# VHH binders against q86b00r158to499, part 6

Target 1, 342 residues: q86b00r158to499
Amino acid sequence: PRNSLQRAIDRLKNKFGISLKGSFEEEFYLIKKGDNNNSSVASLLNSIEKLDHGTFANYHSLDCYGDILEKITNALEEQGLPIEQLLSESGSGQFEITIDYTDIMEACDRHIIVRQTINSIASYNGYIATFIPKPFDGLVGSGCHAHLSLWDTNDSNLTPDANGECGLSLVNQFFIGGLLKHSKSLTALFNTTPNSYKRLKPFYWSGCNVSWGLDNKESFIRIPSSPFSATDGCSNFEIKTIDHTSNPYLAMAGIIHAGFDGIENSIAPPPPTSLFDQSVLNNQLIPSNFEDAIQSLKENHYLCENIGNDISNAFIHVKLAENKILKELSDDDQILKLLELF
Short names: E, the ipSAE of ESMFold2; O, the ipSAE of OpenDDE; V2, 0.75 times the mean of E and O plus 0.25 times the DockQ between their complexes.

## First folded at step 1 (VHH)

Design d05 (framework vhh_rezetamig_d1)
Fold by ESMFold2-Fast, scan of step 1:
Structure d05 (fold): chain B 342 residues (1-342), chain A 125 residues (1-125)
Amino acid sequence: as target 1 above (342 residues)
Amino acid sequence: QLQLQESGPGLVKPSETLSLTCTVSGGSISSGDYYWGWIRQPPGKGLEWIGHIYYTGSTYYNPSLENRVTISVDTSKNQFSLKLSSVTAADTAVYYCARGIKYGSGSYRLPFDYRGQGTLVTVSS
């Protein structure tokens, strides 16, 4: 899959002189081991709730997570991974680590290393780190949002245009047009388990609408606003639906080929949507389950051929088989099985 | 270019409600990328986080203050406000309004990247 991403990178660079840079926001839960450790989802949730009552009840009292988070961040920095931000989500035992942006292949490599480091340090220190998209009903899901930008051969950011729609350049708007055209097929590459689709629900800020817009968390493509947007334009765009069950190399290859189609064919995106505009209620949604997503991918000969037919066919067959096995498990057993994998 | 400015009375009597407003200029509070919050510094002590609000109305409060604190936002005026009820001499402090960067779905540990100049509030008499 890494070679598939390299081919996508080369295609974009050779045809248009454009490169992609990016970073992932890594969302995950930390769960303290030990309290009955009897492999039930209820016991795992209870462990989080006990810590929240004692530890996160005071902004200045994060001590039980402070130690483990410091060990994680030190281990990441020792590996040369520049930490942009670490945040705790309020009261839920959920955390987010963002690494500074870099060339897209390196960003994908960093994503793998970050997850391995978090899992290893957590495990060694008596925690379970989990990247499952929706491990607990009633609690927020975990994604790995991608922040992306387009660059030329002179290392200039091609993403912004202060006079453009949402502060974006025309070339970036075409790239987004391609992403929206292929959004249903890309969902199969981004969200590869039944559990992924429990997170991808309208009105849960997950980015399910086939739309784009400034600060719109319901849109498939979110454009982060800048306090300086009147003069600078926006420096990046965000895809929120990607979760940790994706292969980052395949996900990014798909993104690049979809964006390439947008640029090559000058595909204008639809007008941007506001979260508060009543018309958003009529937006198309991405697939609500993996089977529909895979069907969209199977029918997308452009993406499958450019990713590579052998790779695309293998992905489709393997992931359909994995989903069939997962769906035969009870909801709790599915979470426990995913906990071994993510 | 972003400016945050605190306003409100500098003297509040014990048992009354402290009310402060923050006016934001050079940026919109209706941004999904930011929280807007209040921090204080009592004389001779460190900074203490009071709470913060997202432009949609979601609030997060310091648990030690949560039964006395209300933070509200008015996107039409580009303002957010703090009310702290039942004040005592221990609430005497310099109060700052601040902007914090939001990643994901809320956080107790916001990086406050911009602060107002602060306003001294004395609880006396």
Scores: ipSAE 0.000, ipTM 0.122, lowest interface PAE 19.9, mean pLDDT 80

Design d06 (framework vhh_rezetamig_d1)
Fold by ESMFold2-Fast, scan of step 1:
Parts: C-alpha cells; sequence; structure tokens
Structure d06 (fold): chain B 342 residues (1-342), chain A 125 residues (1-125)
C-alpha cells in the first residue's frame, strides 16, 4: 500500500503541482503489566485504575507515568523523530504524542515507527501500550488524528487565505469538497474493525457529521483556529475519525484521490457549520458500522480504480473476513484479540 | 477517581416528563476542560446521543430531540440533569450520564471518557 500512496502523491503533484504535508496525533493507553493482565478486560481496566488512583489528589498520575513517558520520548527523539507535543489526562491513563509535520509519505512512515517504538519501550519497561479505538466502555477512545496541509513545489503553504471561508484558500476548499463527497467511503479506510465504531457511534461529535468548520469537533473536517488565523488564514485542517486500525498509506492515498477529485472538478464544500448551529442544513452522518462503510467503498468506483482495483478488492475482502471473525467473539474477547494486533 | 451516578424514576407514564439527575464525585463539573451529557440505548438498538452542557450553561441537543430535551447544571451540588418531555414507549431505554473531555495538542479535540452505570427507564402506564 506504500506504492499506492506514492502513486496518489505523484498524481496530485504532476497534475496540480501540489504536495501534502501532515502529522498524526498518536493516542494510546498505558497499562501496567501484572500477573493475569492479559486474561480479562476487567483485569486490564483494574490496572489502569490502580495506577491513576492517588490517595489525596489525582494530579499525581503524571508522576506515576513520568519515568515511562520519559523513556518513550527519549527513544523517539534518539530515532530522529521531532516531538511537537506530549499530552495526558489525569485519571484515565491515556496519552497523546504528536510528531512535527513533514511530507505525507514520511508522516506515514513516522506513524508506523512511533507506534512500534511506543509498544517496544512500554513492553520492555513493564507496560502494555494499546492503540485499540475503544478498549474500555467507561473510558475515552483512542484516535489517530491527521493534520494536513497543501504545499506547492516551492515549499509554500497553499492552505491559508485570510479572505477565504474559515481562513482557507479556494484550492483547499475544493480539496475539502472532495473529502466530504467521498467521506462515507473514506470511513472504510479509516475505521476497519467493529470496535472502531464503538468510538464513533455514541458521539455524533467524533467527526461523524459530513460537514466542516472552524473548531467544529462534530465535523468530519475540522479547521483548527490559531492566533494568526484572522491575519494569515488557517495553516492546516484535521480529520479526527481516523483510528489505529487504518493502514496509514491506504488512508492517505484515499484522502489524496478524494481531494484530487475536489480540485479537478472544482467541488465547493457546503457552507461551514459551527458547534453553535444545531440546525445544520445537511444532517448527514458517516456510516455507523463497518459493513455500511465498506458498502460505500465498494460502490465508489472512482476511489477503487485510483487506489488500484487489485488493492481495493484485496482490502475489501480481507477486512470483511477479519470483521466476521472479530464479530464472532464476545466484546471482551475481541478486545483481548485486538491487544495482540494493536 | 471520577464517578458518575444516574438517579431518577425507572417508570414514567406516557405523555409525562422523564427527569434524571447525574451526581458527579471525585471531580468538579465547574471545569473549563469538560462537557457533561446524556446518552441512551433503546432495547435492541444502538447508542443515541441526547445532548450535553458546559458548566457555563451552554447546551447542545440532538436535533431529533431538541424540542423535548432540557439539560441543566447545578454546580453547587456537583450535579447535572436531564428532562425529556412528552415521553412515549419509544423513549424506553437505558440512560447514561457522561463526561466529554477537551484534549489539547496544539489543536482542540473532544473525547468521551467517563459514564455512569446506566439506569433503565421504562415508559408504560
Amino acid sequence: as target 1 above (342 residues)
Amino acid sequence: QLQLQESGPGLVKPSETLSLTCTVSGGSISSSDYYWGWIRQPPGKGLEWIGHIYYSGNTYYNPSLENRVTISVDTSKNQFSLKLSSVTAADTAVYYCARLYDFWSGYKTSHFDYRGQGTLVTVSS
């Protein structure tokens, strides 16, 4: 699928002189290894709760994780990965690491290396790192948010225009129009297990609305505000629905081909929506389960042909088979199986 | 650690108003980092978001329910509440109260991280 991404990159560059840059926000849980921690979901959850429960203050959770987080960040930096941000939530055992943005192929390569490094360092130091989209019903899910921007051949950012909708250039608006047109099919590439849809299903606001807007957490495409957006426009756009079950190369190939369609056919996105506009003109949602998502992809001849019919058919066949196997397991057994994979 | 607990009647008559309260312990609802809300699961169906509230009182409701739903917050009691008017048998469901957190990484993201155990509400005469 790396070759599929390269073809998508080349197509966008050769036709329009545009390249994509980006980064992923890696969300994950750290669970302390113990006797029997792989035997049940309840044992795993209990391990998180014991680590996060401070006698007089939950703000001590960072102290409990300080050593392991330092080892993870040192290992990433020793591999030449520039860490832009590390965030945590006290009381949940969940963390996020963001690597600085780069050319999209390198961003995908970095995504794989980051996950492998986190897993290896955690494992060696007595922890399980898990990237499962929704490992515990009572706790937040883990995504793999992508921040993306469009650049020209002179390495200038084409994304912003202070006079454009949401501070975005016309070309970026067309790219987004393509993404929204293909959003239901892209969901199949982004969220590839039944568990993925537990993270998306309950929320509407997890990027499940087929819409876009400034700081709108409910939109499929979120435009992050910055102190400079009023003067220079917005520097990037975000897709929050992507999770760690995606193949990043296929996901990005799909994104590029969808955006290409938007630019080539001048597809204007609908008007942007805000969190405060409850009556959205078009109340469309992305698929709420994998079967509906994959059906949308099967019917999307444009995406399948441009990704490559052999690759698209193999993806559809393999992922339907994997989902069938996973759905035969109880919810808890599915989580234990996914721990072996993610 | 944070705990959320639903309370209210398990049986409501058709056309009446369903009223549920969520009591929050181990954390304050007067946090700028979080939203507080309600979701439900009817028998044999998936989860449905009802709405959520910020500690300031700003509310966000599911458009399909917005004419019947009121969510309110009482920071002095560390509680938030749901009122759903004109109930019918279709409103029979397990109701959950929940917290949504805003997670910052140079960009603002929101995630659901805690929920109550759920409370079954049956709408019947």
Scores: ipSAE 0.000, ipTM 0.104, lowest interface PAE 21.1, mean pLDDT 80

Design d07 (framework vhh_rezetamig_d1)
Fold by ESMFold2-Fast, scan of step 1:
Structure d07 (fold): chain B 342 residues (1-342), chain A 125 residues (1-125)
Amino acid sequence: as target 1 above (342 residues)
Amino acid sequence: QLQLQESGPGLVKPSETLSLTCTVSGGSISSGSYYWGWIRQPPGKGLEWIGHIFYSGSTYYNPSLENRVTISVDTSKNQFSLKLSSVTAADTAVYYCASRPVGATRYLSGAFDIRGQGTLVTVSS
């Protein structure tokens, strides 16, 4: 898959002189293992149930996790990963780590290293770090939002235009037009388990509306505003639907090829939508389950050919088989299985 | 027993919009058990999937047709419809409305098990 991403990068650079930079927001839960019952399914379910009932949410915060978070951040820093931000998220025991912007291939490499480091340090210190998209019914899900920007060969940011819609350059608007055109197929690359689709719900801030807009957390493409920077335009755009079941190299290859189609064919996105515009509520959604997403990808000959037919066919076959197995499990057993994988 | 029936004009002029409706009987379009789709067969060619919709409004389109096709549902009438804009002679075909069960993992060409009898649409000046 890494070679597929390199081909996508080369295609965009060779045709348009454009490169992609980005970073991921790594969302995850930390679950403290029981004293001598770490392997007990009952103890893990009990921990999840107590979290859902608000017992831990009332008493456990960033302060209570200070020691383990310090160990995680120190391990990331020792590997040369510049941490931009660490936050406590809305869910009890849920955290977000954001790494500084870099070239898109390096961003994907860093994403893998960050997840491995968090998992290893947590495990060694008696915690489970979980990247499952929706591990707790009733609590917020975990994604890995991608912040992306377009750059020329002289390292100039092509994303902003103060006079453009939402502060975006025309070329970036076309890139987004391509992303929205291919959004249903991209969903198959972004969200690869049945659990992913429990997170991707309207009114859950997951970005499942096939739309774009300024600070709109329900849009597939969110444009982050700057309170004081209207004269410079926006610096990046965000895709919120991506979760940790994704292969980041395949996801980014798909993004680049979709955006390329937008630029090459001058695909204007629809008008941007506001979260507060109830008269023009966007009712077009990305697929609500993996089978629908994968069918959209199967019929997207453009994306499959450009990603590589062998890679695309292998992905489709393997992920359909995995989803069939997962769907045969009860919700609780599926979570336990996914805890072994993510 | 689930049944589907197409209705709409048999002749459309080039550059205009083709509009077809499918009426569902023997089951509710809002049951959540099925995707509702459109498939066509041009003269002398195989079946081509156009797109499908879930009753909630989620749509899935053939990428080669995506910029021209819109599928919508009307749950109050137990119907779904197809609009195909900017038609040309190449859009001449027998058009079928069809359904497939949620969670089907078959090839798309074989995924739609229940379909209407088909309606011939000719694009001619």
Scores: ipSAE 0.000, ipTM 0.084, lowest interface PAE 25.0, mean pLDDT 79

Design d08 (framework vhh_rezetamig_d1)
Fold by ESMFold2-Fast, scan of step 1:
Structure d08 (fold): chain B 342 residues (1-342), chain A 128 residues (1-128)
Amino acid sequence: as target 1 above (342 residues)
Amino acid sequence: QLQLQESGPGLVKPSETLSLTCTVSGGSISSSTYYWGWIRQPPGKGLEWIGHIYYSGSTYYNPSLENRVTISVDTSKNQFSLKLSSVTAADTAVYYCARHTYYYGSGSLKGSYYFDYRGQGTLVTVSS
């Protein structure tokens, strides 16, 4: 799949002189290992609760995890990975690490290294780091948000236009039009397990509406606003639905081919929506399960052919087989199986 | 109105322990929102983060200094303190206490940190 991403990058550059830069926001849970070595979901959830029990429930979880987070951060920096942000997320024991913006291939390479480093350091220090999209019913889900921007051959950012809709250039609007056109098929590349779809629900800030807008957390494409960029327009756009079950090279190849279609065919996106625009909320959702998502991908000959028929067919076959196995397990056994994989 | 004020010696002898206290007024240290820390600026160099503490007592230290640094908090006095052991001439700097959100931005844990309040700073000279 790394070669598929290279072909997508080359296609966009050769036809339009455009390249992508980006970064991923890595959301994950840290769970302290106990005596039963992951023998039950209840035991794992109890471990998270025990770690926070000695601190006040209303307080920032970074307090409890300082030592392990510093070991993770130091290991990432020793590998030359510049950390832009480390935050506690909404869930108890949940964190987010973001690495600096870079060329899209390098961003995908960094994403793999970051996850491997977090897993290794956590494991060595008596923790489980988990990237499962929805690890427990009572806990917030973990995503892998992608921030993206378009650049020309002179390394100038083509994303912003202060006079454009949501501060975006026309070419970036066309790219988004392509993403929204292909959003149901892209969902199959972004969210590849039954568990992924427990996280993707309306009104849970997961971005499952087939829409776009300024600071709209329910939209498939979110345009971040910033006081510092008010006069220059918006510098990037965000895809929120991606989770850690995706192959980042394949997911990004899909994104690039979808955006290419938007530019080549001048696909205008629909008008942007706000969180408070109830007129569009229920009619345009991404698939609510993997079977519907993969069916959309199967029917999308454009994406499958451009990604590569052999790779697309292999992906579809493998992921359908994996989902069949997962769905035969109880919910708890699915979580235990996913902990082995992610 | 929140204010932070450093206090402690202006001169410390090599090999001894530097002790500084920060007094917080106009707000409570017992806040779940913020961390309380120490930053220094050696002559001719940039700012260096030393460490910070949560009101519960949990501490985070610059790895380059962690074997010599102790930060403590006294919520009853609305104060927090720095002890830096085995000082040398390299520890000569202006020391600031600060309030900030726990945020790793713009590089490494050894890099730049953002804060919304700081003290006026106190010059500490290490000499015999």
Scores: ipSAE 0.000, ipTM 0.111, lowest interface PAE 19.3, mean pLDDT 79

Design d09 (framework vhh_rezetamig_d1)
Fold by ESMFold2-Fast, scan of step 1:
Structure d09 (fold): chain B 342 residues (1-342), chain A 125 residues (1-125)
Amino acid sequence: as target 1 above (342 residues)
Amino acid sequence: QLQLQESGPGLVKPSETLSLTCTVSGGSISSGGYYWGWIRQPPGKGLEWIGHIYYSGSTYYNPSLENRVTISVDTSKNQFSLKLSSVTAADTAVYYCARDSGKWELLRSPAFDYRGQGTLVTVSS
């Protein structure tokens, strides 16, 4: 799948002189180990400290988990991974680590290394780190949001234009038009288990509306409004739906081919989602289950051909078989099975 | 663990006021940092945001509903409540209470991380 991403990168560069840079926001739960707290979902949940705080600043959570978080961040930094942000998330015992942006292949490599490092350090220190999309009913899910930007061969950011919609250049708007056109098919690459779809709900910060907009947490493509004063518009765009069940190389290859289609065919996105009319936020959703997502991918000859027919067919076959097996398990048994994998 | 539970009448007559209460357990409304709100789903339609409140009493309402909606908070009981006046059959829906930490003033977009199970409210004579 790394070769599939390299082909997508080369295609974009050779045709348009454009390269992607990006980073992932890694969301995960930390659960303190004990004999009982490893045996059932209820036992695991019981070991998580309940927090009394806001999601954007979580002093109590950081204080209680300070030692393990320090060990994780030190291990990441020792490996040369520059940490941009560490934040407590909405769920009790849930955290987010963001690494500085870099060339897109390296960003995907870093994504794998970050997850491996967090799991290893947590395990060694008596914790379970879990990246399951929705490990606990009633608590928030965990994703790996992708922040992306378009760059030319002179290392200039092509993403911003102060005079463009949402502060974006025309080429970036076309890239987004391609992403929205292919959004239902991309969902199959981004969210590959039944559990993934328990996280992808309207009004749960998951970005499941087939829309885009400035600071809109419910849009498939979110445009951050806080570019520094050095830029003439927005410096990046965000895809929030991706979770840790995805293969990051395959997901990113899909993103690049979808965006390529947008640029090549000058696909304008629809108008940005209105911030002031909340009644329309549930319009045009991505698929609500994996079977519908995979059906959209099967019907998308463009994506399957460009990813590679052998790779896309293997992905479809394997993931349908895995989902069938998972769906035969109770919800709790699915979580326990996924804990062995993520 | 944080839990939200709706309570109120399952049946309301047209032109009357719908009153629902959300009881929060396992967490404090007054801890700050969070907005608390209401969303609903009419039969065969998508989710609709009604409004939310901060523990200090600051409120934000869906403009289409703002003339009929009042949300209030009682920090001593760890509850918040919805009043929807002049109801019609169009107000028939499953109503959910929810926690939103999205800082509405900055984002102008609701995002809910915890919900109650929902309560069905039918408006009929």
Scores: ipSAE 0.000, ipTM 0.176, lowest interface PAE 19.5, mean pLDDT 81

Design d10 (framework vhh_rezetamig_d1; at its last look DockQ between E and O 0.05; V2 from the best seeds 0.00; counts 0 for: pae E 13.3 > 2, placed apart)
Fold by ESMFold2-Fast, scan of step 1:
Structure d10 (fold): chain B 342 residues (1-342), chain A 129 residues (1-129)
Amino acid sequence: as target 1 above (342 residues)
Amino acid sequence: QLQLQESGPGLVKPSETLSLTCTVSGGSISSSHYYWGWIRQPPGKGLEWIGHIYHSGNTYYNPSLENRVTISVDTSKNQFSLKLSSVTAADTAVYYCARPRYSGYDLKTGNYYYGMDVRGQGTLVTVSS
């Protein structure tokens, strides 16, 4: 898979003199361990609810998240991974860590190291860290949103144009046009388990609309607003649907080949959508299940051939088999099995 | 089969506005996910990108020309048009309407470089008295 990404990087650079930089937003839950609290999904959820409610008026309970998060960020920084952002997310006990921008291959390598570090530090300190896309029915899901930008061979950012739509350059809009054209096929690379599709729902800010727009959390491509957008344009764009079940190298290879198609064929994206335009938000959705996503990928000869037919066929075969096994389990048993992996 | 054809005066006087129209056949501008644009080639020089337009009216112009250039689209006629104001002899060139293909960017000048994957046959516009 890493070689597939390298081929995609080389293709974009050799043809157009363009390289990608990026970073992932690592969303995860922290669950406090206790006697039997990891033996069922209900006991895991109870552990989060008890800790979160306990912190409302109890300094000692609040301190336990602060301490673990400090240990996680210190461990990441000791490994040479500078923390750009740490946020508490919408879910109880849910957090987001973003590592500083870097070349796309290094960003994928960092993604793997970040997850390993979070799991190790959490475990040592009496927590379970989970990256499962939708571990609890009553709580929000966890993704790993990718922030991406286009750069030339002189290390100049090609992404912004203050006069462009949403502050983006024309070449970046073509890249996005390619991403939206291939969005249904890319979904198979981004969201590889039945559980992934419990997170991908309209009106839950998961980005499942085949659209793009400024600060639009419902769009497949979100353009983050910038304090410099009036003069410099937007510095990056965000793909929201990616979750931790993806292979980051295959996901990024797919992204690069899709964006390449957009640039090569000058594919304009549709007009950007407002968060409040409900009619546009419901016009086209990414697949609602893995079987439809994988069928879109199977029919996408362009992506499969450029990723590599052997790699694409192996991915399709393995993931269909894995999904079949997972779907034979109850929802709760799927979560317990996925907890061993993510 | 997709075809593009330029039309407009072949002679424009200095200080006046150069006006060209491109007619698209064999495909619909409004149903496409492509930009449509204008590129020119002065005698003895390389291709110079003028600008692009999407069927919504959204435009991108060459920064060196943006004070003088306007591109518009008429989806009902399946046409897009170029107006270049305050012309001089330096604007003498063969003008092509095209579906553009990205080929590069120069950050120092702010210029994008585009080729043509589908284009008209070109029309010579001479700026002279």
Scores: ipSAE 0.005, ipTM 0.380, lowest interface PAE 11.0, mean pLDDT 81
Fold by ESMFold2, look of step 2:
Structure d10 (fold): chain B 342 residues (1-342), chain A 129 residues (1-129)
Amino acid sequence: as target 1 above (342 residues)
Amino acid sequence: QLQLQESGPGLVKPSETLSLTCTVSGGSISSSHYYWGWIRQPPGKGLEWIGHIYHSGNTYYNPSLENRVTISVDTSKNQFSLKLSSVTAADTAVYYCARPRYSGYDLKTGNYYYGMDVRGQGTLVTVSS
């Protein structure tokens, strides 16, 4: 998979002189291990709710999370992983860590290290860290949103253009056009379990609309703005649907080949969409289940051939078998099994 | 099968406006998936991007020509047009309408370079007399 990504990187650079930089927003829950075994989803959720109860319990929860978050932050910094942002929702048990962007291969390597570090520090300190896309109905899901930008051989950012649609250069718009064209197939690479699709619902801010736009949290491609977007353009774009069930190297190889198709064939994206805007005609949804997503990938000979037919066929076979096993379990048992993996 | 055809006068006097129209057949110019553009090739020189337009009316021009160029679209006729004002002999070229294909970016000039993925046969426009 890592070699497949390298081939995709080389292809984009050799044909167009373009390289990709990016980073991931790492979303996860911390669950305090109690005196009893956490053997059910209800007990896991109750462990989070227990930390939120009462005046003293709320204060204790803030102190406990502060300590574990500081240890995670310190461990990441000691490994030379520059943290851009750490967010928490007090009492909810969900956190987000964002690492500074870098060359996309290194960003994918760092993504793996961040997950391993969070898991290790949590385990050592009596916590379970989980990256399951939707571990708790009624609570917000966990993704690993990718922030991406295109760069030339002189290390100049090609993504912004203050005069372009959504503050983006034409080349980046064509890259996005390719991403949207292939979005249903890419979903199979991004969201590889039945649980993934419990997060990918309209109005969950998961990005399940096949669209793009400035600050549009419902779009597959979100364009983050800044106070200077009107004068300087927008420096990056965000893919919101990716979750931790994905292999980052395979997901990113798919992204690069899809964007390559967009640039090579000058594929214009549809008009951008604002949040809750129904004025555009090309508003579709990504697949609502893995079976439809994997069927789209299977039929996408362009992506499968460029990623590598052998690796694509192996991925399809393995993930179909894994999804079959998971779907035989109750929703709660799926969560408990996924907890061992993510 | 998509086809593009240039039309307009082949001879333009200096200081006047060069005006060309591209008619698109076998496809719709209103498609949200494509931009539509103009490229020219002066005698003995390489291709030069002039500009392109999206069906919404958004235009993107070569900065060196931007103060003289107007590109417009008429979706009801499935056509788009080029006007280049204040022409000189330097504007003598074969003009092509095209659906753009990205090929590069020049940091020194700020220009995007586009090839002609689908283009017309071209029309020679001579500026003289």
Scores: ipSAE 0.000, ipTM 0.186, lowest interface PAE 17.2, mean pLDDT 82
Fold by OpenDDE, look of step 5:
Structure d10 (fold): chain B 342 residues (1-342), chain A 129 residues (1-129)
Amino acid sequence: as target 1 above (342 residues)
Amino acid sequence: QLQLQESGPGLVKPSETLSLTCTVSGGSISSSHYYWGWIRQPPGKGLEWIGHIYHSGNTYYNPSLENRVTISVDTSKNQFSLKLSSVTAADTAVYYCARPRYSGYDLKTGNYYYGMDVRGQGTLVTVSS
């Protein structure tokens, strides 16, 4: 998988002189282990601190988990991982850590290390960290939103253009056009379990709409606005649908090849959407289940070929088999199984 | 300040090739930030995007003209050019070189549209025997 991403990186650079940089927002839950060894999902849910879940960046949440979060932060910093932000998310006991953006390969490497570190520190300190997309019914899901930007050979950010649509350069618009074109197939790379699609629901800021736009959290691609957007443009775009079940290398390889297609063929995206445009919202959605997503990928010869036919085929078959097993489990057993993995 | 200027013959015979050059000043065409394009406006009609080129040499052509259009870039001269072969009276238009800044796909018509921040003053090319 890592080699596939490298090929994608090289392809983009060699053809267009463009490189991709990025970072992942790592969303996860922390659960304090109880005295009883009851590992039922209900028991785990009851072990989550009863906080006002619905308040983003709640200071009280940070206080309650201050000790463990400090240990996590220290461990990451000791490993030379520059933390951009640590904040509480919307769910009770839910947090987000973001490492500074870097070259896309390194960003993927960091993504893996960050998750492993968090899991390790949590376990050592009597907590369970889980990166499952939708670990509990009624609680907000967890993703790993990817913030991406295009760069030239002079290490200049190509993404921003104050006079471009949504503050993006034309080349980046074409890149996004490619992403949207391949959005169904990419979903299979981004969301690889049935549980993933419990998170991917309209009107939950999960990015289910095949669209893009400024600060549109319902869009597959969100363009974060900044105070400097008016003068300098927007520095990055965000893919919202990616969760931790993805192989980051394959996910990014898919993104790069999809974007490459956009640039190569000057695929203009549809008009950008806003949260206030009710006519566009819910019109075109990403796949609502893994089977549909993986079928889209299977039929996407362009992506499969460029990612690599062997690795693509292997991925498709393995994930189909895994999903079949997972779907045969009860909801609780599925979560317990996923806890072993994520 | 970026300036674009079209140059070329104003009269072309039917079946011949229309050739235009755009000279860019106040900026480099080698920039990775921008595309360079051609647009035309036939008399009494709207603007039609012809195509554009990236500094890498990658091109896009309007499907309606794709088989007849060639756009090239000369970085040494800071110029890019348009060739339109097998011209007919329908190709009579004011031609502009331009720097596109945004594009979109019109879901209703199935056509791409382009916005630009700068273009040349335009040059009339008449196809006549």
Scores: ipSAE 0.834, ipTM 0.936, lowest interface PAE 0.6, mean pLDDT 92
ESMFold2 (binder alone), look of step 2: mean pLDDT 80; pTM 0.808
OpenDDE, look of step 2: ipSAE 0.803; ipTM 0.929
ESMFold2, look of step 5: ipSAE 0.000; ipTM 0.266
ESMFold2 (binder alone), look of step 5: mean pLDDT 80; pTM 0.803

